# Designs tried in a protein design chat: VH-VL binders against Probable pyruvoyl-dependent arginine decarboxylase (pdaD). Part 24

Target 1, 139 residues: Probable pyruvoyl-dependent arginine decarboxylase (pdaD), of Prosthecochloris aestuarii (b4s6j7)
Amino acid sequence: SIFPPQCERISVEEGLKSLSPGEITFAVMARNSTNEHGRLIASSIGVALPADESVYGYLSEHHPYGQTEEQSGEYAEDLAATMLATTLGIEFDPNKDWDEREGIYKMSGKIINSFNITQSAEGQNGLWTTVIACAVLLP
Key: E = the ipSAE of ESMFold2; O = the ipSAE of OpenDDE; V2 = 0.75 times the mean of E and O plus 0.25 times the DockQ between their complexes.

## First folded at step 16 (VH-VL; framework fv_temelimab)

Design g5 (from f5 with heavy chain A50W Q63K, light chain S27E; at its last look DockQ between E and O 0.56; V2 from the best seeds 0.61)
Fold by ESMFold2, look of step 16:
Structure g5 (fold): chain C 139 residues (1-139), chain A 121 residues (1-121), chain B 106 residues (1-106)
Amino acid sequence: as target 1 above (139 residues)
Amino acid sequence: QVQLVQSGAEVKKPGSSVKVSCKASGGTFSTYAMHWVRQAPGQGLEWIGWIIPIFGKAAYNQKFQGRATITADKSTSTAYMELSSLRSEDTAVYYCARGLWFGRLKYFDYWGQGTLVTVSS
Amino acid sequence: QIQLTQSPSSLSASVGDRVTITCSASESVRYMYWYQQKPGKAPKAWIYDASKLETGVPSRFSGSGSGTDYTLTISSLQPEDFATYYCQQYGDSPYTFGGGTKVEIK
C-alpha cells in the first residue's frame, strides 16, 4: 500500500497572496481509513477567516464514510464558518442551509474567506487505505 | 459504534406533557444534529425538529412550534424532547435520530430504539 | 412545505420479483434519501443522495432520479427485503418523508 500525501505546504509567497490576517496556533489533522471494497472515505479540514486581523479564525475536521470530496469539504467548511459566526455574534436561522447562511456570514463584513482541504479515496478489498488532511493557519 | 438509547414508554393524560431522553455514545455528539421524528400507530414518519448541541440551537417543524421543546446536555451527551398540551393524536413512537446539519446533506444515519408515548383519556 | 408522494402505498410480491417504488415531490428537491423500516424497529438509512447505497445494502438495490421524480428498485426481491421503504427530502424545512411503501410477502 502507499501512504497518501499527509500535508500540502504552500510557499510563504503563495501564502501571503492567499491570506488575510487571522491568527490561530492550531494544526488540525483529519484522518480516515478503510479496507472495505468500494467504501468511499474522506478527510476534511474546514477553514474560516475573520476580517478583523486581531480575531482568530476557525479550523474544523470531518472524516466521513460515504460522502464525496465536495460533500465532505462543504460540511467541514460550514462547521468552521458557523463556529466563527457564532463567536462574532452573527445571527443565523438554523433552518437555512449552507448556501443561504454563507451569504449571510459574508454580507456581515466580519467573515472574509472560507475554504476546505479535503483528501478522499475509495477502499480496495484486502488493502488498508488511509486519507489525511492537514491545515495550519499562521499569522 | 454509535448508539442512541431512549427513555422508556410513557402513558399520559390529555393536557399534560412528556419529556423523552436520548443518550448518545460511541461517536461525536456536539457537532451532529439530533432530530426527533414520530410515527403514529400504522402511520408514516413525521419530523418534529432538531437541536445542534454545539450551538444550543433548536429548530422546529412549524406544526409543533410552541408545543415542542428540544434541548441537549453536552456533558452527558443527552438530548431531550418535551411535548406539551398532549392530545390523543400525539400517541406515537418518538424516535431520536442523529443527522448531518452542516453542509447540504440532511439524512439520519443512526436512530434510537423509539419511545412509545400513549395519550389516553 | 414540500410534499412527497410515494407509489404504491403497498404491494405484495414474491421472492425473485423486480420491485420499483416511486417518490414524487411537489417541487424540485436537491437530494432524496431512502430508509428501510422493519415492523417494530427504527428506520435504517438505505440509499443516500438519490442513488448511493449505504454500507451493507445489497447491490440488488438501486436508486435514481432528480428534480421531482425518484425511484428505488430491487432487482430480485429477497426474503429480508420485506419492509416499508420511506423517501425523505430536504430543500426547505420541514424535512418531509413520503408516506411509505410497504412491501409484503405473498
Scores: ipSAE 0.487, ipTM 0.727, lowest interface PAE 1.5, mean pLDDT 83
Fold by OpenDDE, look of step 16:
Structure g5 (fold): chain C 139 residues (1-139), chain A 121 residues (1-121), chain B 106 residues (1-106)
Amino acid sequence: as target 1 above (139 residues)
Amino acid sequence: QVQLVQSGAEVKKPGSSVKVSCKASGGTFSTYAMHWVRQAPGQGLEWIGWIIPIFGKAAYNQKFQGRATITADKSTSTAYMELSSLRSEDTAVYYCARGLWFGRLKYFDYWGQGTLVTVSS
Amino acid sequence: QIQLTQSPSSLSASVGDRVTITCSASESVRYMYWYQQKPGKAPKAWIYDASKLETGVPSRFSGSGSGTDYTLTISSLQPEDFATYYCQQYGDSPYTFGGGTKVEIK
């Protein structure tokens, strides 16, 4: 998904002020569910922002089983950043891990920020457990 | 649930080529690396190479460089490993294995059932 | 190429025994991974990042280590644990495996 140019990240509290019950809005959502006891699930949104505000960024979603909140979030963030890097023509060695590539992306000066929003949980026996991560786009 | 299903057993002559397929289902194909690992009879595991389908980039163990070709078809979620100039020492069970690439977590979390390739005159 | 040496290559043990397998790397590795393989079957992910159990792996299994020396331990061997265990490093290409340790019934 695309992170629109000149889009600004705001707090949830601030965003909620612009929303009304029943309103339809645009969102990128990661959703995961389990009914298995002890099963670890996660939902992550990854975001990567370019240095050039006229260029779009990237939004990614990830919903794995068996990954921690940190692991899932890093996956999503790396995905978003790498996709943006590819779009911007930043070359990278595919044998390099996220730590190294992240450095390359930042050093290029073309990607200025990346982050993730992640929620994880363990399944409960006999119940459905759902985790959601969501990026809501407001006009 | 993620599953990797490989093509059937192969019997090949020395000097010929073999192409093994690995179809993934139950998860994302393009954003994970697909590795190929082989195991000779009664022996250990040997890494051959990998491909990252989303980028179409493959890398190889130098031992197999120039002889192994790994490809991926995102539309069918299928990875392929072709090994040319086969010799008797290439007789082994060949596995595809999914590996994490994005993020910091790395390991082969899912494996195919294996494909026996027998090279004999 | 990072070489991984497992010890022992094979061992015989009884149900209830404590089993320890070691994996020594020729140079320091970032993390170590372990796989379990039974005859005629594909390897299964077992321990990742040296000490984290894969989903479904019993708590009697544990992993430890850092740098060049890693260990897989079974606190009380069960019938279903008889298998071959492989260590593997995913830090540097090529992503090499240990020679394996076959845990057999005494």
Scores: ipSAE 0.768, ipTM 0.908, lowest interface PAE 0.5, mean pLDDT 95
ESMFold2 (binder alone), look of step 16: mean pLDDT 89; pTM 0.911

Design g6 (from f4 with heavy chain L100E; at its last read DockQ between E and O 0.63; V2 from the best seeds 0.68)
Fold by ESMFold2, look of step 17:
Structure g6 (fold): chain C 139 residues (1-139), chain A 121 residues (1-121), chain B 106 residues (1-106)
Amino acid sequence: as target 1 above (139 residues)
Amino acid sequence: QVQLVQSGAEVKKPGSSVKVSCKASGGTFSTYAMHWVRQAPGQGLEWIGAIIPIFGKAAYNQQFQGRATITADKSTSTAYMELSSLRSEDTAVYYCARGEWFGRLKYFDYWGQGTLVTVSS
Amino acid sequence: QIQLTQSPSSLSASVGDRVTITCSASESVRYMYWYQQKPGKAPKAWIYDASKLESGVPSRFSGSGSGTDYTLTISSLQPEDFATYYCQQYGSSPYTFGGGTKVEIK
């Protein structure tokens, strides 16, 4: 997904104080669940922020089985950053991994930052375990 | 559950080309890389290259650069690998394998059944 | 490119034996993965991130190592463990695999 220009990351507490009752806003949610014993699950939102305030940013989602919080978050973050990079015309080498591509994107001067929001858990037999990651965009 | 189904075995003459297909089902196609790996009789595994369908970009092992062409059709969730200028040394089982390209995980979690390509005069 | 050397290339062992397979990289690698391949079948993901067992892999399997030296161990060999085991890495293009270790049950 894309999102409007001039967005900044803020805490949930700050965001809740900024909202008025009855306002509508855009949200991106990733959800995953399992009832299998020992099943590792995660939900991630990746975010990429452009340097140019007039340009849209990108959000991604990922909800894998069998991945750690870090692995799931890195996937989502890379996907969001790479989508933004492609939109901005930043060339990348498909043979290069995220470490190298992240550096190239930042060196371009067109992408300020990327990050992720991830929740993970391990399933317990006979119990539904659900993880949700969410990003809410404030006007 | 992800499943990868490949096209059938082929017998080819030296100097010709072969195009192997790999149809994916039961999962997301566009954001996962589809890799091609071959195994000559009695030998180990050799990576040929991969396609990232959402971007339409392919990465290649330098040993196959200029002879291998890897493509994808997102509408049918199918990846293709074409190998040209075939030699007898290209006789192998050709596998498609899915792996994450985004992030730092670099293993192949699902594999196709393999396609035997025999190159003989 | 990074070369992976597996040792031994083959072995025969009895049910119940402890089996250790090594994978040595020509330079330090950050990620090591293992695959099991049965005769006539495609490889299966077995151990990821050097030591993490894939879903459904019996607990008698373990992996360890860092840098250039990695191992796969079967604590008590079972008849269904006969297969060829491959290590795999990516530090730079291309992806490379070890030559494989064929495990046969006496």
Scores: ipSAE 0.600, ipTM 0.835, lowest interface PAE 1.3, mean pLDDT 87
Fold by OpenDDE, last read:
Structure g6 (fold): chain C 139 residues (1-139), chain A 121 residues (1-121), chain B 106 residues (1-106)
Amino acid sequence: as target 1 above (139 residues)
Amino acid sequence: QVQLVQSGAEVKKPGSSVKVSCKASGGTFSTYAMHWVRQAPGQGLEWIGAIIPIFGKAAYNQQFQGRATITADKSTSTAYMELSSLRSEDTAVYYCARGEWFGRLKYFDYWGQGTLVTVSS
Amino acid sequence: QIQLTQSPSSLSASVGDRVTITCSASESVRYMYWYQQKPGKAPKAWIYDASKLESGVPSRFSGSGSGTDYTLTISSLQPEDFATYYCQQYGSSPYTFGGGTKVEIK
């Protein structure tokens, strides 16, 4: 998904000020659920922001089983950042892991920030456990 | 649910090339890496390389650099491994295996059934 | 490349035995993975992230370790567990496997 140009990240608190119950809004959502005891689930939104505010960034979604919050988040962030890198013409070595590539992307000066929002939980037998991560786009 | 189905056994002469296919179904294709791993008779596992279909970029074990070519067709969810200049030592079962490329987890969660490639004069 | 050394290369055990397989890395690795392979079959993902069991893997299997030393343990060997087990790492390219440990019936 696309992180629109000239969008700014704001805190949830600030964002909530512009939202009203019943309002329709745009969001990129990751959702995961399980009813298996001990099953680890995660939901992640990855975000990559370009240095040039006139171009779009990337939003990614990931909802794995058996991955920690960190693992899931890094996946999403890597996906978003690498997609953006590709768009911006940043070359990367497919043999290099996320840590190395992240460094390359940032050092290019074309990607100024990447991050992820992730929620994880373990399932409980007989109960449905749901985790959600969401990027809400406000006008 | 994810299934990888490989092409059939091959018998090749030394110096020739072989191209093995691996068709994926039951899951996403483009965002995973498709790896190729071989196993000589009675031996262990050896990583050849991988392709990240979404980018069309391949990574190779240096030992196979220049001799192995890994490609993917996203439209058919099929990965290919071509190995040239075949030697008797290349006789092995060749497996395709899916693995995540993004993030930190780097293992092979699903495997094809294997393709026996026999190199013999 | 990071070399993985498994020990032992093979072992004979009886049903009900506790089996321990070790995998030693030449360098510290972030994660270790294990696969089970039976003759004539493709390897199957067995343990990921050092200690997490893949779906369908019995709870008698466990994995542990960090840094350079990892272990796969079968608390009580069952007939279906006789197979070859491989450890695998990706601390850096290339992906590498251990030499395998064949668990045979005594």
Scores: ipSAE 0.872, ipTM 0.939, lowest interface PAE 0.5, mean pLDDT 95
ESMFold2, look of step 16: ipSAE 0.503; ipTM 0.810
ESMFold2 (binder alone), look of step 16: mean pLDDT 89; pTM 0.908
OpenDDE, look of step 16: ipSAE 0.714; ipTM 0.902
ESMFold2 (binder alone), look of step 17: mean pLDDT 89; pTM 0.906
OpenDDE, look of step 17: ipSAE 0.712; ipTM 0.901
ESMFold2, fold request of step 18: ipSAE 0.554, 0.332, 0.536; ipTM 0.823, 0.755, 0.817
ESMFold2 (binder alone), fold request of step 18: mean pLDDT 89, 88, 89; pTM 0.913, 0.889, 0.895
OpenDDE, fold request of step 18: ipSAE 0.864, 0.871, 0.865; ipTM 0.937, 0.939, 0.937
ESMFold2, look of step 18: ipSAE 0.561; ipTM 0.815
ESMFold2 (binder alone), look of step 18: mean pLDDT 89; pTM 0.901
OpenDDE, look of step 18: ipSAE 0.706; ipTM 0.898
ESMFold2, look of step 20: ipSAE 0.265; ipTM 0.733
ESMFold2 (binder alone), look of step 20: mean pLDDT 89; pTM 0.909
OpenDDE, look of step 20: ipSAE 0.712; ipTM 0.900
ESMFold2, look of step 22: ipSAE 0.537; ipTM 0.806
ESMFold2 (binder alone), look of step 22: mean pLDDT 89; pTM 0.910
OpenDDE, look of step 22: ipSAE 0.684; ipTM 0.896
ESMFold2, look of step 23: ipSAE 0.529; ipTM 0.793
ESMFold2 (binder alone), look of step 23: mean pLDDT 89; pTM 0.905
OpenDDE, look of step 23: ipSAE 0.695; ipTM 0.896
ESMFold2, last read: ipSAE 0.062, 0.488, 0.511; ipTM 0.656, 0.804, 0.773
ESMFold2 (binder alone), last read: mean pLDDT 89, 89, 89; pTM 0.896, 0.896, 0.896
OpenDDE, last read: ipSAE 0.869, 0.861; ipTM 0.939, 0.938

## First folded at step 17 (VH-VL; framework fv_temelimab)

Design h1 (from g6 with heavy chain G27Y; at its last look DockQ between E and O 0.41; V2 from the best seeds 0.00; counts 0 for: pae E 9.4 > 2)
Fold by OpenDDE, look of step 17:
Structure h1 (fold): chain C 139 residues (1-139), chain A 121 residues (1-121), chain B 106 residues (1-106)
Amino acid sequence: as target 1 above (139 residues)
Amino acid sequence: QVQLVQSGAEVKKPGSSVKVSCKASGYTFSTYAMHWVRQAPGQGLEWIGAIIPIFGKAAYNQQFQGRATITADKSTSTAYMELSSLRSEDTAVYYCARGEWFGRLKYFDYWGQGTLVTVSS
Amino acid sequence: QIQLTQSPSSLSASVGDRVTITCSASESVRYMYWYQQKPGKAPKAWIYDASKLESGVPSRFSGSGSGTDYTLTISSLQPEDFATYYCQQYGSSPYTFGGGTKVEIK
C-alpha cells in the first residue's frame, strides 16, 4: 500500500479527535486469529518514509504464525523499506539481512524513517484469539 | 497448501548446461525467496543461491558465481536454476526451497521433491 | 564461510532412548536451524530460530544453544525419528549446513 506524501504520524489520542462514529476512513489492517492453544500469532504494519516529502512512502501488512512480535515487525518494516528503497533507486545486496540493509537505506539519506506496529499473542485453549494492527489514514 | 514441484531428472555431458525448474503454489510467490540447494550422492547439503522474485534480484554462493544463474517468472510462479560448464562433481540432487527474505528468518521451510542431475561422459 | 561441525556423524540408538546431537560453528552465528531428512526424500524443516519447533514436529524434539554451540535433543526416540539431521546457519553469506548426523536403529 501507498503512504501518501506529506503525511505525518500522530498519536492515537490525537487521531481519535478527528474521528466520528460511523465515519468511513481509509485503513491498512493486519489481522490474525487462532483457536490452537499455545500457537503464536502476530499482526504487523510496516511503514517506510522518504526524505523527500513530495514522494510517497510504503505501508506493508504481515500476519504470520510462529513469529515473535519482533520478528513479525521486522518483516513488515523490511518489506516496506525495501519497496521504498527500490522505488528510490537505492541499491542493495540481496545477501544482506534486514539489520544490514536498514543501515544502508538510512545512510543513503533517501529514507528518513521506518517503523512497525505489531501485536502478538498466544492462542488460548478452547477460545479464539485475535490480534490486529492497523494504520488509519486521516485527511 | 504450499507446494514446490520440480522438473524431471537430467543426464548431461561434461561442459554442457542444465536448467531445472521449480513451480510454486499455495502462497504469494513474489515475496518469498526461492533458494537452490544441492546434495551429492551420500553427501551433505550445499547452498547454491536464491532469488527474490518481486525484485528479480539473485544472490549466489561465491563457489558458483559465474556458473549458476537463478531466475524467476512471476507470471507462472516458476523459479529456474541453470548451471553451466558441468563437471562430474556437479552430479547431485538439486532442490528448490522456499524461505523468507524479509526480516530475520533465514531458513528453508518448504522444499521441492528434488531433481537428479547426472553428469557423465 | 562459516563451517558447521556436527557430532556425532552417526549414532545407533533404541526406541525410547534420549538422543543428543550437537552443532558447532567456526564462529558465532546469528541464526541456527535444523532439518530432518529420510532416505530418498527432501529435507524437512524441523527446528527454526534455534529452539522453535516447525509445525507438525513432535514435542519430544527440542533445540537449544547460542553463539557457536547448538543442540538438538530427542527426549524419547520413536521409530519415525530414525533419519539424518542437519544443522544450518546464517551468520554471514553463504548459507551453510553441518555434515549431518545419521540416527540409526541399534
Scores: ipSAE 0.713, ipTM 0.897, lowest interface PAE 0.6, mean pLDDT 95
Fold by ESMFold2, look of step 17:
Structure h1 (fold): chain C 139 residues (1-139), chain A 121 residues (1-121), chain B 106 residues (1-106)
Amino acid sequence: as target 1 above (139 residues)
Amino acid sequence: QVQLVQSGAEVKKPGSSVKVSCKASGYTFSTYAMHWVRQAPGQGLEWIGAIIPIFGKAAYNQQFQGRATITADKSTSTAYMELSSLRSEDTAVYYCARGEWFGRLKYFDYWGQGTLVTVSS
Amino acid sequence: QIQLTQSPSSLSASVGDRVTITCSASESVRYMYWYQQKPGKAPKAWIYDASKLESGVPSRFSGSGSGTDYTLTISSLQPEDFATYYCQQYGSSPYTFGGGTKVEIK
């Protein structure tokens, strides 16, 4: 999902201070579950946040089996950046346009910051295990 | 549970074409790459190409450019590889394999059972 | 395209032997992977990112290396380890595989 320009990442604690009970806001949730013994699951929200605040950003959802927390998060970030590039009509390859030294993407010379929110777990036989990741946009 | 189920074995004459299918289940089909790899009898593995279904774009090993066509149908979670102008050296087992196109891991974590294509006159 | 040279192409070993398989790349790569394949079966992902074991791979397997030179080692060969092992890279297109190393029973 796209999100409006002029957004910044803030902490959960800071965001909660900005919310009023009953307030309607934009939210994205990724959810995954299993009852299989030894099944590795994750839920990730990936975020592509342009340094140019006049450009909208993108949130992705990813809920894999058999990925570590790090793998799932990195996947979700690449997905978010790629979807952003697609909606902007820009050619982009996350495998080429990722700057490993600076930990950012570059889309036609534009800087795109990224981060992810990921929760992971391993299933146990006969027990339902659920993982959830969520991102909320504040006014 | 990730599963990749391929179409059955085929016997083809030189000059014809073959289209192999790979039906995926147990994961988000549209966001993972589907790769095609072949193995001639007694030989090693050879990458043919891949598609990322959400983008509908395929990439090919240059050796197969112009002969291979890789497509995907998101509504049925099925990928296809068609190889034209078949020759005897195209006799091989053809595998579909899932890879992470996004992320930092560039390997094939799940493979189909393989489809034997035999090219013989 | 990046060429991967595996050595040896085959070897014969006894249960309990230490086995080392090498994979040399024609230029430096950052992503080296290993697969195990048994006759009539599809390859299985075995070692990823040069040294990390896939789920269910026994700890007697290890991988190492960087740049152009990589190894897969079995510390004490077991009956179920008799198979062909392939290395694979992606430093640039296309994906390429080594020629394979067949590990056979002596």
Scores: ipSAE 0.011, ipTM 0.602, lowest interface PAE 9.4, mean pLDDT 84
ESMFold2 (binder alone), look of step 17: mean pLDDT 90; pTM 0.914

Design h2 (from g6 with heavy chain A50W Q63K; at its last look DockQ between E and O 0.78; V2 from the best seeds 0.00; counts 0 for: pae E 2.4 > 2)
Fold by OpenDDE, look of step 17:
Structure h2 (fold): chain C 139 residues (1-139), chain A 121 residues (1-121), chain B 106 residues (1-106)
Amino acid sequence: as target 1 above (139 residues)
Amino acid sequence: QVQLVQSGAEVKKPGSSVKVSCKASGGTFSTYAMHWVRQAPGQGLEWIGWIIPIFGKAAYNQKFQGRATITADKSTSTAYMELSSLRSEDTAVYYCARGEWFGRLKYFDYWGQGTLVTVSS
Amino acid sequence: QIQLTQSPSSLSASVGDRVTITCSASESVRYMYWYQQKPGKAPKAWIYDASKLESGVPSRFSGSGSGTDYTLTISSLQPEDFATYYCQQYGSSPYTFGGGTKVEIK
């Protein structure tokens, strides 16, 4: 998904002030569910922002089984950042892991920030457990 | 569930080429790396290379550099490994194996059933 | 390339025995993984990140280690555990495997 140019991240509290019940808004959502006891699930949104505000960023979605919150989040963030890097012509060694590539992306000066929003949980016996991560785009 | 299904056994002459396919189902193909690993009879495992389908980027063990070519077709969720200039030492079971590339989980979580390639004069 | 040396290359054990196999790297590795392989079958993911069990792996299995030294332990060997186990590093390319440890029935 595309992170619109000139878009800024705001707190949930501030964002809620701009929303009204019944309003239609744009959102990127990751959803995961399980009814298996002890099964680890996660939902992640990854975000990568370019230095040039006139250029779009990237939003990614990831909902794995068996990954920690950190692992799932890093996957989503890496996906978003690498997609943006590719768009911006930043070269990278495919043999380098996220830690190293993230540094390369940022050192290029073309990608200024990346982050993820992740929620994880373990399944409970006899119940459905659902985790959701969501990015809401406000005008 | 994720499943990797490989092409059938091959018998090749020395100097020829072989191309093995690996079709993925039950998961996302493009955002995962597809590795190729071989195992000679009674021997251990040897990594050949990988491809990241979403970018079309491939990397190789230098031992196979220039002789192995790994490709991917996103439309059919199929990865390919072509090995040229075959020699008897290339006789082995060749496996495709999926692994994450994004993030930090790099282990080969799913494997194909293997493809026996026999090189004999 | 990083060389992985497994010890022992083979061992004979009985059901109920405690089994420990080691994997030593020629240099420090960032990620270590273990696979189980039975004759005529593809390897199966078994332990990832040195100590985390893959889904479906019995709790009698455990992994530990850091840097250059890693171990896989079976607390009480069961009939279905007789197989060859491989360690594998993802610290640097080329990604290499240990020589394998064959666990045989005594």
Scores: ipSAE 0.735, ipTM 0.898, lowest interface PAE 0.5, mean pLDDT 94
Fold by ESMFold2, look of step 17:
Structure h2 (fold): chain C 139 residues (1-139), chain A 121 residues (1-121), chain B 106 residues (1-106)
Amino acid sequence: as target 1 above (139 residues)
Amino acid sequence: QVQLVQSGAEVKKPGSSVKVSCKASGGTFSTYAMHWVRQAPGQGLEWIGWIIPIFGKAAYNQKFQGRATITADKSTSTAYMELSSLRSEDTAVYYCARGEWFGRLKYFDYWGQGTLVTVSS
Amino acid sequence: QIQLTQSPSSLSASVGDRVTITCSASESVRYMYWYQQKPGKAPKAWIYDASKLESGVPSRFSGSGSGTDYTLTISSLQPEDFATYYCQQYGSSPYTFGGGTKVEIK
């Protein structure tokens, strides 16, 4: 997903102070569930912010099975950053892995930051386990 | 659940071309890499190349550069591999296989049923 | 290009045997993957990230290793385990597979 220019990351505490009941906001949610014993699940939101504050940023979601918190988060972050890079016309070699491509995006001077929000868990047999990651945009 | 369904077997003459299709269903198509892998009779697996449909970018094993063309049609969730200048050594089962492109886990989680291509005079 | 050498190329074993298959890389790799293939069928993802079992893979299978040396072990071979097993690395283009290890009925 694209989000409006001039957005910046704020703390949950700061964001809660800014919310009003019934206010229309933009939200992205990733959700995953399992009832299998030992099954890894994760939910991630990736975020990429352009250096030019007049340009839209990117949000991604990912909800895999069998990935750690780090693996799931890096997937989502890679997706968001690469979509932004493509929009900004940043050249990259599709055979390069995320670590190298992240460096290329950063050195371009056009992508200032990328990060992820991830929650993960292991399933228990006979019990439903659910993980949710959510990001909300405030005016 | 993800399924990859390939086109049927082909018999080709040396010097001709073949185009194999792979239709994906039950999952996200555009953001996953579609790989092509072949297996000659009694032999192991050989990677040909891949495409990531959302970017329209393909990459190839150098052995096949200039002979293989990999494309994707996002509207039909179908990938294609065309191999030209066929010779008898190209007789093999050709598989499509899906893998993640983003992140670090780069294994082939789903495979097509395979397409036998026989090159004979 | 990273070469993957599997050993043995073929083995004969009986039901109940412990089977160990090795995969050696020509240089250090970060991730190793394993596939099971039965005759006339496509390969199936079996073990990912060196040691993690795909959904539905029996717990008698295990994987281990790091750097250049990786193993797949079947603690007590069952009739359905007779197949060819391939290792695979990804991260250095081109992607490469090991030559395969055929596990046959003794």
Scores: ipSAE 0.400, ipTM 0.772, lowest interface PAE 2.4, mean pLDDT 86
ESMFold2 (binder alone), look of step 17: mean pLDDT 90; pTM 0.920

